VHH binders against UPF0159 protein Ta1429. Designs and how they scored, part 1

All scores and structures are predictions.

Target 1, 206 residues: UPF0159 protein Ta1429, of Thermoplasma acidophilum (q9hib2r271to476)
Amino acid sequence: EKVRLIKYSNEREEMQKVLALLMYPFAEDASGIISRIKAMELSEASAILERIRDLRKNRRMKVGRPFEAVNYVFEVTTNYGAFRDLQRHRFLSIVRKPLTVSYGFDVPPIIAKMPDLSEEYAEAMKDAERVYRIIKERYGAWIAQYAVPFAYRYPVVFTTNLAEATYFIELRSTPQAHFDLRDIAIRMYNEIKSVHPSLAGIIKFV
Structure headers, positions and changes below count from the first letter of each chain, unless a header shows other numbers; antibody chains are not in Kabat numbers.
F stands for the ipSAE by ESMFold2-Fast; E and O both for that by ESMFold2, at different seeds; each is averaged over both directions (binder to target, target to binder). V2 = 0.75 x the mean of E and O + 0.25 x the DockQ between their complexes.
[cut] marks letters that were taken out.
The coordinates of atoms that the task and the answers printed are left out; those that the model quotes come from them. Centres of patches stay.

## First folded at step 1 (VHH)

Design a1 (framework vhh_3k1k_2)
Fold by ESMFold2-Fast, scan of step 1:
Structure a1 (fold): chain B 206 residues (1-206), chain A 121 residues (1-121)
Amino acid sequence: as target 1 above (206 residues)
Amino acid sequence: QVQLVESGGALVQPGGSLRLSCAASGFTFSSYAMRWYRQAPGKEREWVAGISGSGDSTSYEDSVKGRFTISRDDARNTVYLQMNSLKPEDTAVYYCAKDYYDSSGYYLDYWGQGTQVTVSS
């Protein structure tokens, strides 16, 4: 729900693509590389990726450009405050919907600890939702979005590649990161690892 | 996999009545406002009526107020347009619509295939 991996490719094919691109600058003949990669056993390919992982001593050492060839499409559902920080990341390409009330809202932590204020906050959200519905019905979602409080959640779809995902996950998975972004980063890592366990190994500092 | 299937369009005489239905599937129907639009030959598609997700709020274009009534049946995932005192000017293809967002996040109305209403003597 919060983080969903929408699109990915077969891991063996993605690994072959990355390895071919890694070898390309040092070869006289692209056809020879392709033939070699196709003949490579999965265990041999995984061993090469593990050696590349081991060469990275810290997160400042970026993964190489060949890893930009591995693509993912994610849907992330989060509140507008968290989305603003996510969107500021220079390497992340983001496509968003208008703000909406359909996915619920988050109560700020300070208010959530005070039952009286929490209840009053929830009632204010219900009132904003009534106004939103009227405007949306008459003028459409793009105009109605201006009635949506920043506490409301909405889905955003973005495309990324393994190099960008590695940078984001390693940066935002630290305990000091904004809680919502840390949670998103960890969930993205788990999604990638579930479909691409060998390639996910390049994401080292998580 | 969102589907909107309109039905009920017919040829009727001026002053007649007709009820249009729109069967929805592939989304949580009760969470969305639903709207009716129409398009007459050579004209732009125009909004006709809307109903909130709760069903508590309805809205209408001035030319149909008092003649048309929008309603919904969430148990059947269906929205209706009851059309009374029909006029030749109401002749159009009628479309049911809901919010749709493309892969770029751009807002669109998702349309069904439409149902033809002809008012003629």
Scores: ipSAE 0.000, ipTM 0.077, lowest interface PAE 21.9, mean pLDDT 77

Design a10 (framework vhh_3k1k_2)
Fold by ESMFold2-Fast, scan of step 1:
Structure a10 (fold): chain B 206 residues (1-206), chain A 121 residues (1-121)
Amino acid sequence: as target 1 above (206 residues)
Amino acid sequence: QVQLVESGGALVQPGGSLRLSCAASGFTFSSYGMRWYRQAPGKEREWVAGISYSGSETSYEDSVKGRFTISRDDARNTVYLQMNSLKPEDTAVYYCTTDLEWLLEDYFDYWGQGTQVTVSS
């Protein structure tokens, strides 16, 4: 599975947290705000979030800092190049494994559309797998990782927040974005939407 | 646009009761939660009570729990605050507002004149 949402919190609780943080600058008593927010119906909270969505006229208008309090843990199975780009978006890798050949490899779209070139590319990758197997047998997976081409996929567990996820998804879901990141962005959006349909509404420019 | 008119404030003795009303207009009342705030002389405005759009959920500041009850009547576009066992510390101007207006506008925008509650012997 290319993108998997591993950890998330209850949507009502996350919405309450965002609304409390949005309201905090305007009130003296944080405990009073929390009590009031807890009494709010889900549809009422959703209406407020939809109004905030409407205030964003284009993707250059960032979502506010309160949305940084909504956290997600994802497992993404991707090649090393895409992983490096995810790290540029302030995604924090929590745990890593040695690079491996067990999850297949990605063929660039240009190469994938050319049968002869795609076949040669796949053969080159399989040659690297042979070297990997030899090193792994002698020295174990940790040392063998150095023989793994950057085209090979491996699972990475990382955390992000709703504000950063919104920025990443809106930027990387455009037609001009790199193919690996566009696919990851769309899958990430769908995962968030499946568990947090109201909060996913803040991700407007997909 | 949004109008909120508070009424029902009076001078009462400690231990007395009052019912405050807030008449709302200019928005779809039944779609929004309502809240009561108060402001005593020389103090900041403080949240007192809230009620969800459906009326199924209510919340209260700790100092008023068990003494105050918030309710609503959507047919009349009115929210109420029933205040029992009043204390001198409850002396304040009481204001109502909607959840949407409170979030999207300054606290001072769309708040009416309020209604004065004085608890004194």
Scores: ipSAE 0.000, ipTM 0.099, lowest interface PAE 18.1, mean pLDDT 78

Design a11 (framework vhh_3k1k_2)
Fold by ESMFold2-Fast, scan of step 1:
Structure a11 (fold): chain B 206 residues (1-206), chain A 123 residues (1-123)
Amino acid sequence: as target 1 above (206 residues)
Amino acid sequence: QVQLVESGGALVQPGGSLRLSCAASGFTFEDYAMRWYRQAPGKEREWVAGISGSGESTSYEDSVKGRFTISRDDARNTVYLQMNSLKPEDTAVYYCAKGPYDILTGYSEFDYWGQGTQVTVSS
């Protein structure tokens, strides 16, 4: 499976936006907030985010609503079963394709550890691909999708925000989490960290 | 209008304890987060501890976690810093600050400072 960050904004601008929202309820004058934030060095803003990180004792303590203003668009390619679980995390799916055999399939870890079972599993998948191709040729991709086993990977574009991403990543990156969701959570964390290293600091329990 | 008066600073031996007090006036105390900062000679001012306006949330610099406790008494417009297991590295002038913005900002530039109280940890 693959996770790709498709769209994000400049980190400095996103940090300024979060800080303005954090400060607004306590300010007499919004123009003063804007001037101060524009003058703020990235290191100062990062220090504030580290203090916010320190305030959270555990995953159950949510990050504040200002972090909902930082938005991300992800393309996630994983098996259909994992997508059903992702839908419960308030990720908004923008677009999807028909289920297909073009992106490979996932073998459950217990089966992957047994070479004979793994080979039988792969052969069953190849048989399903043959059926899929026959149906697609006769009836098209939208009908053929119903012959695709749930083990096959499925690309979907999702939108999310930093607060929801933090909740998902911290919940699903634990050793006890479903293996597919754990992998997705860790990959999402790494994608966010690669473009927004300071904002990624709010994601504490990975 | 805003006035902050720190007290309680003293010379103490390593391992000792001390409680600092900050008496606030000139604003609605219960509506604002309060913080403690310190500045040692030759160093920049650093944040030590903070408490939300409700008193339900507290935060600490890593070097003081488990040793210092911040608290507040809204009926007396006072914030406290209880310092235990003091180390020579804790030697500094301690400042009380009103944060015009919630403790989540963690940034001293928005604070209103008192005059400070000297804490010295030495043999």
Scores: ipSAE 0.000, ipTM 0.087, lowest interface PAE 20.7, mean pLDDT 77

Design a12 (framework vhh_3k1k_2)
Fold by ESMFold2-Fast, scan of step 1:
Structure a12 (fold): chain B 206 residues (1-206), chain A 121 residues (1-121)
Amino acid sequence: as target 1 above (206 residues)
Amino acid sequence: QVQLVESGGALVQPGGSLRLSCAASGYTFSDYDMRWYRQAPGKEREWVAGISTSGSSTSYEDSVKGRFTISRDDARNTVYLQMNSLKPEDTAVYYCARTSGSYYFKGMDVWGQGTQVTVSS
């Protein structure tokens, strides 16, 4: 539930679309592309994607603009800090809910490594939850959101495309990346891979 | 009416094998992609494996790749998870889930109740 894929399209049709766009600069007209794409077997399409994967020697070599045509809608449940970093990766935030305590909270990694401080942090969060519940009962969720620390998670719906997802996943799946974003990146990769196993192959540096 | 029922969970020794089944009813099974998830106590539910409507495309989480195999039998409205070389870390409740179909996905729109797999001596 940290990352849910809520909108995607049929993989074969998305692969045909990407391949048509990859062929377009080398064709004299669109009718030739359509004929070629209709004749293409899944194995042939997969081989072309594997070749593209092989040609990318490092993260700096982008996957190319045709992959921007593959669209995904994700629901990500995360803390405010991670949310701000997702916005920097050009994930278009469509809708969000008021801040709430229903989805738990994240303990900063430095604090999590110190048992006494971690316990004190958790107790402070529990105290904030008590205040939130009192305000919510008296004044409703709209006012109660002001009692919610930014350590608490809330769901946000984002749109992205396969090219942007590749850049984000490859950048944020490294061991040195911020803990919250690394976890989101790996989950996003697994969601894409579960519905688009062939297209997910373009995400090389995970 | 729409229902998924998992079975096959058991206590198994490390290195053992187990086959999970998920029986679907109340819908046209062949129209839907199917996935397996698992959840260990105190942890989030994680994706394990997926299979397309045609059965031609399968996908796996890296930690189970090479050890687990997902398959489907559309005539029996059943999806399977064959688990080999089981490790204590595989201990979890295993759930099967149905997607919303090929033209949109709202997340997993139908879940089973789960089947417990315990790997210990």
Scores: ipSAE 0.000, ipTM 0.291, lowest interface PAE 14.5, mean pLDDT 80

Design a13 (framework vhh_3k1k_2)
Fold by ESMFold2-Fast, scan of step 1:
Structure a13 (fold): chain B 206 residues (1-206), chain A 125 residues (1-125)
Amino acid sequence: as target 1 above (206 residues)
Amino acid sequence: QVQLVESGGALVQPGGSLRLSCAASGFTFSSYSMRWYRQAPGKEREWVAGISSSGDYISYEDSVKGRFTISRDDARNTVYLQMNSLKPEDTAVYYCATEPLYDSEGYYWEAFDYWGQGTQVTVSS
């Protein structure tokens, strides 16, 4: 599976936004909060985020609403079965393309360990690709998609925020999670951490 | 045994360029996001740049944006930091860091950060 972070904002600005929202209930004048946050040293801001992390004792304790203000756009290229499971999460706004054979397919790990079975599986996929090509040439991609096995990958774009991403990653990175979703969750965590190393610290149970 | 070895640090004049390398061994490098940090004398360690495991997403600290470029070569298990238009305030020990979460066999491992020993960059007239 391929996971791509398409859109994100500058980490310092996102941290300032989160801190401003955290301070809002304690201020008489909202305009003054931004000035205080901009004057805050990075070490001070990081210490506040670490304290918030420390207050969460388990994954059932949600991160606060201020973290919903940090937004991400992801593209995930995965098989249709994993996509069906992603659709069950209400926080995702999903855009997808017709099912296609252009991005390859996934061989289940148990089959991949058996050379004869793996070859037979790959041959069945090649047969499906031939049928797909014939239908696409005659009837177009939207009809041809019905010939695509669930094993084939296709890209899906969705939006999420840091609070929702934390929930998804912590839930789906556990050993009990479906292996496709666990891989996606861990890759999403790595992508967020690479662009927002300080904010990624709020994702505690991964 | 996991090992990160930084190299390329040197003394350079303001406006000069340096390329730092971090050679990784003992883990599945392509599965890990990589980061560069720096620490100047008497200051806290500061994040400088990051690159995702896929290589598709890259981020920089504001003060180095437009001057530094992070890249990776998974075939060589190496992450790079190209530093251009160096300033005296870039003087620091530069550290490479990585964080494993998953191996190539699909087994989850405890997340932990690996750090190199650092390489000294001095920008002085």
Scores: ipSAE 0.000, ipTM 0.103, lowest interface PAE 19.1, mean pLDDT 76

Design a2 (framework vhh_3k1k_2)
Fold by ESMFold2-Fast, scan of step 1:
Structure a2 (fold): chain B 206 residues (1-206), chain A 123 residues (1-123)
Amino acid sequence: as target 1 above (206 residues)
Amino acid sequence: QVQLVESGGALVQPGGSLRLSCAASGFTFSDYYMRWYRQAPGKEREWVAGISSSGSTISYEDSVKGRFTISRDDARNTVYLQMNSLKPEDTAVYYCARDLGEYYGSGSYFDYWGQGTQVTVSS
């Protein structure tokens, strides 16, 4: 699976946390915020989120800081080139395995459309896999990773928050974005939407 | 287009009563928390009262508790402020607002405001 949401919290609890942070600058004390949040109707909470969405006229208008409190852990399986571009988006706590041949490889689109070259490319990759297995048997996975072409995919675990995810998704879901990142951005949006349909509404420009 | 239109302001004697109305249009009124604010000459704009979308959660600024009552009529897209036992200190322009602005500042940037209605309490 190319993008997997592996950790998230209950949506109602995350919404209550965001609302408490939104109210904090105007509260006399924290206990007053808690009482107000607990008394708040679901329709009222959803209306506040819809209002915030409504006020954002373009992607240059960032979501508020309270949305940084909503956290997600994603596993993304992608090639090394796409991974390097993903790292530029300030995703925190990136954890990866050594480069490996176990998750397949990506064929450049121009090669994929040419049957003879596609077959030769695949054969070259299988030759690299043979070398990888020999080195891994003798020297272990961390040394064998140097035999893995950049075309091979591997899983990366990273953490992000709803504000950063909104920025990434809105920036990288455009037709002009690099294809691999656009695909990842759209899949991340769908994963967030599947578990947090109300909070996903803040991601407006997809 | 979002619009809020306040009415009901007048000159009254101390101890008198007034009912302010705020007619809303251009959005789904029943989904929003609604608030009343006021601003006296030379003073900061202050929050007065608020009512949740369901009408079950109601809050007031301490100086108006027991004297003012906020209510809403979603069928008419209107929020009301019943003001009793009026004092000279209640003299201000009263504004109706759709509630989000207080979460980000003084309220004026994010809330839709009407033109206000003048309440004067004087002998």
Scores: ipSAE 0.000, ipTM 0.082, lowest interface PAE 21.4, mean pLDDT 77

Design a3 (framework vhh_3k1k_2)
Fold by ESMFold2-Fast, scan of step 1:
Structure a3 (fold): chain B 206 residues (1-206), chain A 120 residues (1-120)
Amino acid sequence: as target 1 above (206 residues)
Amino acid sequence: QVQLVESGGALVQPGGSLRLSCAASGFTFDDYAMRWYRQAPGKEREWVAGISWSGDYTSYEDSVKGRFTISRDDARNTVYLQMNSLKPEDTAVYYCAAEGWELPYDFDYWGQGTQVTVSS
């Protein structure tokens, strides 16, 4: 799986947290906000989020700071080039395992258009995989990773919040974005929407 | 290949003691920090205790400090959780987890869990 959401919190709890932060500047005390939020039905909370969605007219109008309080942990399986582009989006932390050959590899588009080069490229990757497995058996995965070409996909775990995810998804889901990042952005959106359908509504320009 | 096998879970009386064990196989145990988690009925999984790859550092959730002790035996590839002065609130399925020593919040392996029930 290219994109997998591996950690998230209960949607009702996250919505209560966001709504409390959104209401805080307009109240004399925090206790009244907490009581109001606890009494709020899901339909009422969703209506408030929908009004916030409607106030954003374009991608440049950012979601507010309260949405930074909703956190996600994603595992993304992609090649080194796409991973470097993903890092530019300033997700809070990035962790990885040693590079590996277990997830396949990507053929650069220019090579993929030439059948002879594509076949030779695939054969070179198979040769690298054989060397990797010999080194891994003798010296372990952390040393064997040095035999893995950058064309191979590998899983990377990163953390983000709903505001940063909104920015990334809206920017990278456009038709002009590189195909690898667009696919990742759309899959991240679908993962968030599957677990947080109400909060995902804030991601407007997909 | 890789396995974490928890054992030692039982029904015990309040105030009793119990020692949980987690036997690891199929990976380089000495390179991994080890943690214990628990999950009570109707609650989310919570962290209980942790021990560094070297064994020099331990950490505990506030509600178990002074009552629980985590330790490791690298010669036996086993991590232990000694639980003393058990309370009904400690009733849960206890899980062992191994995390990479370089990346403390990236968990590589999880066990199947062992049930602890504290009740008269």
Scores: ipSAE 0.000, ipTM 0.072, lowest interface PAE 22.4, mean pLDDT 78

Design a4 (framework vhh_3k1k_2; at its last look DockQ between E and O 0.06; V2 from the best seeds 0.00; counts 0 for: pae E 18.7 > 2, unsure alone 64.2 < 65, placed apart)
Fold by ESMFold2, look of step 2:
Structure a4 (fold): chain B 206 residues (1-206), chain A 122 residues (1-122)
Amino acid sequence: as target 1 above (206 residues)
Amino acid sequence: QVQLVESGGALVQPGGSLRLSCAASGFTVSSNYMRWYRQAPGKEREWVAGISGSGGSTSYEDSVKGRFTISRDDARNTVYLQMNSLKPEDTAVYYCATDEYSSGWYEGFDYWGQGTQVTVSS
């Protein structure tokens, strides 16, 4: 459950919107292009999108404004450090719960390779949990969250669109991306592909 | 204004070494994700190496592992690519890039240097 795709729309309707916006600059009028797209089979629409994908030669070449018309809502459960990096991307809406110790914590890979340091790290996390529980019992969860280290996980909900998701996924799925963000990016890609197999084809550099 | 300026490209013999520099202005290298790319004649631009803004985590394309090292100097706001054991296949224009988001994706603010030519030949 690290990444869940909560909301999405029917793919045929989304593809029709994107194609209409892509073709409008070359049409004499909007009614003509709407008629042609409305008559289009799903397989034909997906083939057009595949050819648009093929024209992208590198991951920095944007997919274009029309793909902003396809919207998604995701829930992501990750550590606070990765969440702060996720926030650097322009998402329309981010809703979070107070920080808590209930979802466990991540151990950075560098620390995980060092058994003695891993034990010290785990002891520090246990101490923080103890303090959190004391504060939460007396003063409530909002105040207690100040005792939660960045390594602890929590769920966050955000909205995005296919253009922004494509940029994020292609940027963060590369080997140089931080492991947590790469994992989130790949999972977002798989979630989109599961419900929008034709539109997911535009996400080329995964 | 954001700028990236690469330097250090040269003609070298196979097996030789070069150090490329990428001087950055208008942003802080240590706070941003910095990358090196290369483009051989008639080929697509390919990723070579990257260094994270925090923690300095590095990664490399498989064909350059053990030969190339990416590093940075925070005081000089500069990223380096040390290239050892150079092969003719490393001949390319090398670009420094950042994925800093200073505005919306619609505006297309991808920051690339102008590139520096590395040629490995006799």
Scores: ipSAE 0.000, ipTM 0.110, lowest interface PAE 18.7, mean pLDDT 80
Fold by ESMFold2 at other seeds, look of step 2:
Structure a4 (fold): chain B 206 residues (1-206), chain A 122 residues (1-122)
Amino acid sequence: as target 1 above (206 residues)
Amino acid sequence: QVQLVESGGALVQPGGSLRLSCAASGFTVSSNYMRWYRQAPGKEREWVAGISGSGGSTSYEDSVKGRFTISRDDARNTVYLQMNSLKPEDTAVYYCATDEYSSGWYEGFDYWGQGTQVTVSS
């Protein structure tokens, strides 16, 4: 599981929070707008979100601060190279483990298409695993990290919100993005879409 | 180098139809958000329509919804604007634009074409 959405809230409740925050500046009374939002049909709420989506003309136009109210927790298992680039994004919290050989390794697509190179690549990775395990047993996991090739995976858990997730996904899903980050971005999009199909519509430039 | 070239602008009578083309080079239209804008004399440039890259989703300014259709031909690397039921208010120079072509830098500049004149009058 390269990308797992491990925590999210009910979509209707999240949509109501976003709509209340969006509409409050134009209302006479906060309680009145909340009541109207709670009474709103799903189709009407979705239409309002679609209108907001339509107003975004390019990815530089942020989705807006009300969407920061929608929160997610992701676990991403990826190689070290992709992890370094992921760290450049401002998520609420990021936790990682020491580098290890326990989660397997990635084979670049160009190598995967060449059987002899794929075999040689896999043998090199197995050699690194053997060295890692020797060093870990004798000197511990922190020292053994130096023996882990960047192609090996390890899990990262982070929290984010829909506004930041939209920014990350739209930035990193372009063909010009590194293939690892693009894959992560697309998988995050699909995870959000599966649990929040209406809210995922705001992620326009995928 | 990124280049956008609009064509197809003409003089048309009210109620007529016209198809604008935006030929792109230096990048792939299917990978970028493509937009049409227009500018009437003495007015500021306004957004008309857009088509998203990977998803192909379309969006339209309210006054053109149902009359204009944005589309693209990936093989020709070209974006189109089909304009039906044209009104005198649609008279403007029409511009094609893209977000930007970059290697992950967010704050790049937009690229614009030279524009093509659409005139709707009787």
Scores: ipSAE 0.000, ipTM 0.179, lowest interface PAE 16.0, mean pLDDT 81
Fold by ESMFold2-Fast, scan of step 1:
Structure a4 (fold): chain B 206 residues (1-206), chain A 122 residues (1-122)
Amino acid sequence: as target 1 above (206 residues)
Amino acid sequence: QVQLVESGGALVQPGGSLRLSCAASGFTVSSNYMRWYRQAPGKEREWVAGISGSGGSTSYEDSVKGRFTISRDDARNTVYLQMNSLKPEDTAVYYCATDEYSSGWYEGFDYWGQGTQVTVSS
C-alpha cells in the first residue's frame, strides 16, 4: 500500500492560521491578532506548538479545533477494507477510479502463512481477473468493477485535517492486528513531517 | 529562475561517511523549507530530512535519525546532508527539493534537483 501527499498549503501560513485561531478566544478583536501574527517568527510559532504538544499527556487528550483548519489531500492505494476504516476518521473521498485488478491484491496474513491455502487464494484471484477482463472488454470498466474482489487494491484521493490525522496516526500507529492501517498511519505521518515539520510535532504518540 | 543542483554522491563502504550539497539559485534557502529525498531502483521516492526556513528546525525519517544531519549555509545559499554510518540500504539517488513560499495549495514540491547517486557497497 502506498500513501502520497498531493496537496497541502505553505507551513508558515498554516502555522499562522492555527495560532490566530488559538489566540482568538483570548483577544479583544482580530486586529490585535493580525499584528501579533505578522510579527511572529516561524521559530517562535514552533516553540508555542511544542509547548502545546508537551501539555498532552496521552492520545485521549484531543488536539484543539484550530488544528482542523490545516488541510491535506492524500492519494492512498489500498484494499477496500482499509478504505472503509479511513472513512470512519472523517476522511472525505474526493475522487476514486473504478475498482480494478491493475494494482494487485492483498493476501490475509493467516492465509499467507499456509502455502496450500495461499496458492488456492491466488488461483481464485486469477479466476476473478479472468471474469473482470471479459466484462471490461464487453461492458467497460464501470460495469467490470463489480467483479473485482475486495482484496484488490485501488487508488483513492481523500482529504483530511491535522486534528483528524493526529487522531488517526496516534490510534493506528501501534502494533495491532490491523497492520495495513498501521502502515498507512506511519506513511501519512512521514508525509506530513516532510512538508510541515513544525506542525507534525503536535502528533505526539506515534 | 529557480534551480537546485546536488553534488557529493560517491561509492562508499558500509560504515563510511559522505556529505551531499544542494546549491540553490533564484531564491533564498533561509526563506524556504528545504528537504532531501532519496529513490532506490524500483522504489518510490522517500523523504529523508528537512530544514525549515525560519529558525532552521530539522526533521528526519526514523531510519536515518542519529546518522544523518541536515544543515544550511545561508551565505552560500546551500543545504547539506551529512551522512554517517552508511548502510547498503542507503544506496539511492538523493534529491534536494523545495516549494516556493506562497499562498494557496501546492501539488507537492515546486522544484527538484537532478539528483546525485550514493552507492554503499563493499
Scores: ipSAE 0.000, ipTM 0.200, lowest interface PAE 18.0, mean pLDDT 78
ESMFold2 (binder alone), look of step 2: mean pLDDT 80; pTM 0.805

Design a5 (framework vhh_3k1k_2)
Fold by ESMFold2-Fast, scan of step 1:
Structure a5 (fold): chain B 206 residues (1-206), chain A 124 residues (1-124)
Amino acid sequence: as target 1 above (206 residues)
Amino acid sequence: QVQLVESGGALVQPGGSLRLSCAASGFTFSTYDMRWYRQAPGKEREWVAGITGSGDYTSYEDSVKGRFTISRDDARNTVYLQMNSLKPEDTAVYYCARGDDFWSGYYPDAFDIWGQGTQVTVSS
């Protein structure tokens, strides 16, 4: 599985935006609040976000709506079964392609441990690739996609925001979650943390 | 292809009874936990009852304990909610959902497949 963060904004500016939105409902002078927050040092902003993190006692206590203002664009390449599960989390898809055999396939872990079954599984996948190519040549990629087994990897580009990402990562990073989604959730967390280490701190239950 | 279809909602008088049904298709029904949720006018969707894939364990929201009973028929791919001693505050759209054991006590919106809902109105 491949997870890439392909678009994000400057962390300092995103932190300032979130803090301004958090203060907005309580402000008599919104312009004064915004100016003060824009002048705020990174360390002070990070301390405020850490306090907000500490106020969340469990995964059910969602982060506030201001965190929806921090946006990310991800490219995820995973098998179609995992992709179907990922789509249920209400990520906004930017790009959708027909299912294809061009990105390889995943062998389920139980089958991968059994050499004879692993060989048979791989051979079945290669047989499906041959059928796919015949259908594609005769009827095009749109019809050929129906011959692609769910084991084949499917690339998708989608957008999410920090609140939705927090919900998905905390829900799907647990040991009890489906293993493909858990791997995706952990990789998304690491990508966010690599570019936004302070903001990633609100993702508490990883 | 995965589908959940609720039925059985009606207008009933306080103290009455109703049985809701949820017909499942497109997945191996017996391997999944099933839940009932409801959403009253102007309120958020709330969990009502749950039953494990084995059928051995059930759980209920406090306000419905002793009045509602969840059950399943795996041969018919159907989950049921028997509602007794109905009160006006039970008025809501009732939804069926597929989920797993781990999240059943934590997040109503963690369940990944939902039905269209069936309206229950309790009024004299």
Scores: ipSAE 0.000, ipTM 0.080, lowest interface PAE 22.0, mean pLDDT 77

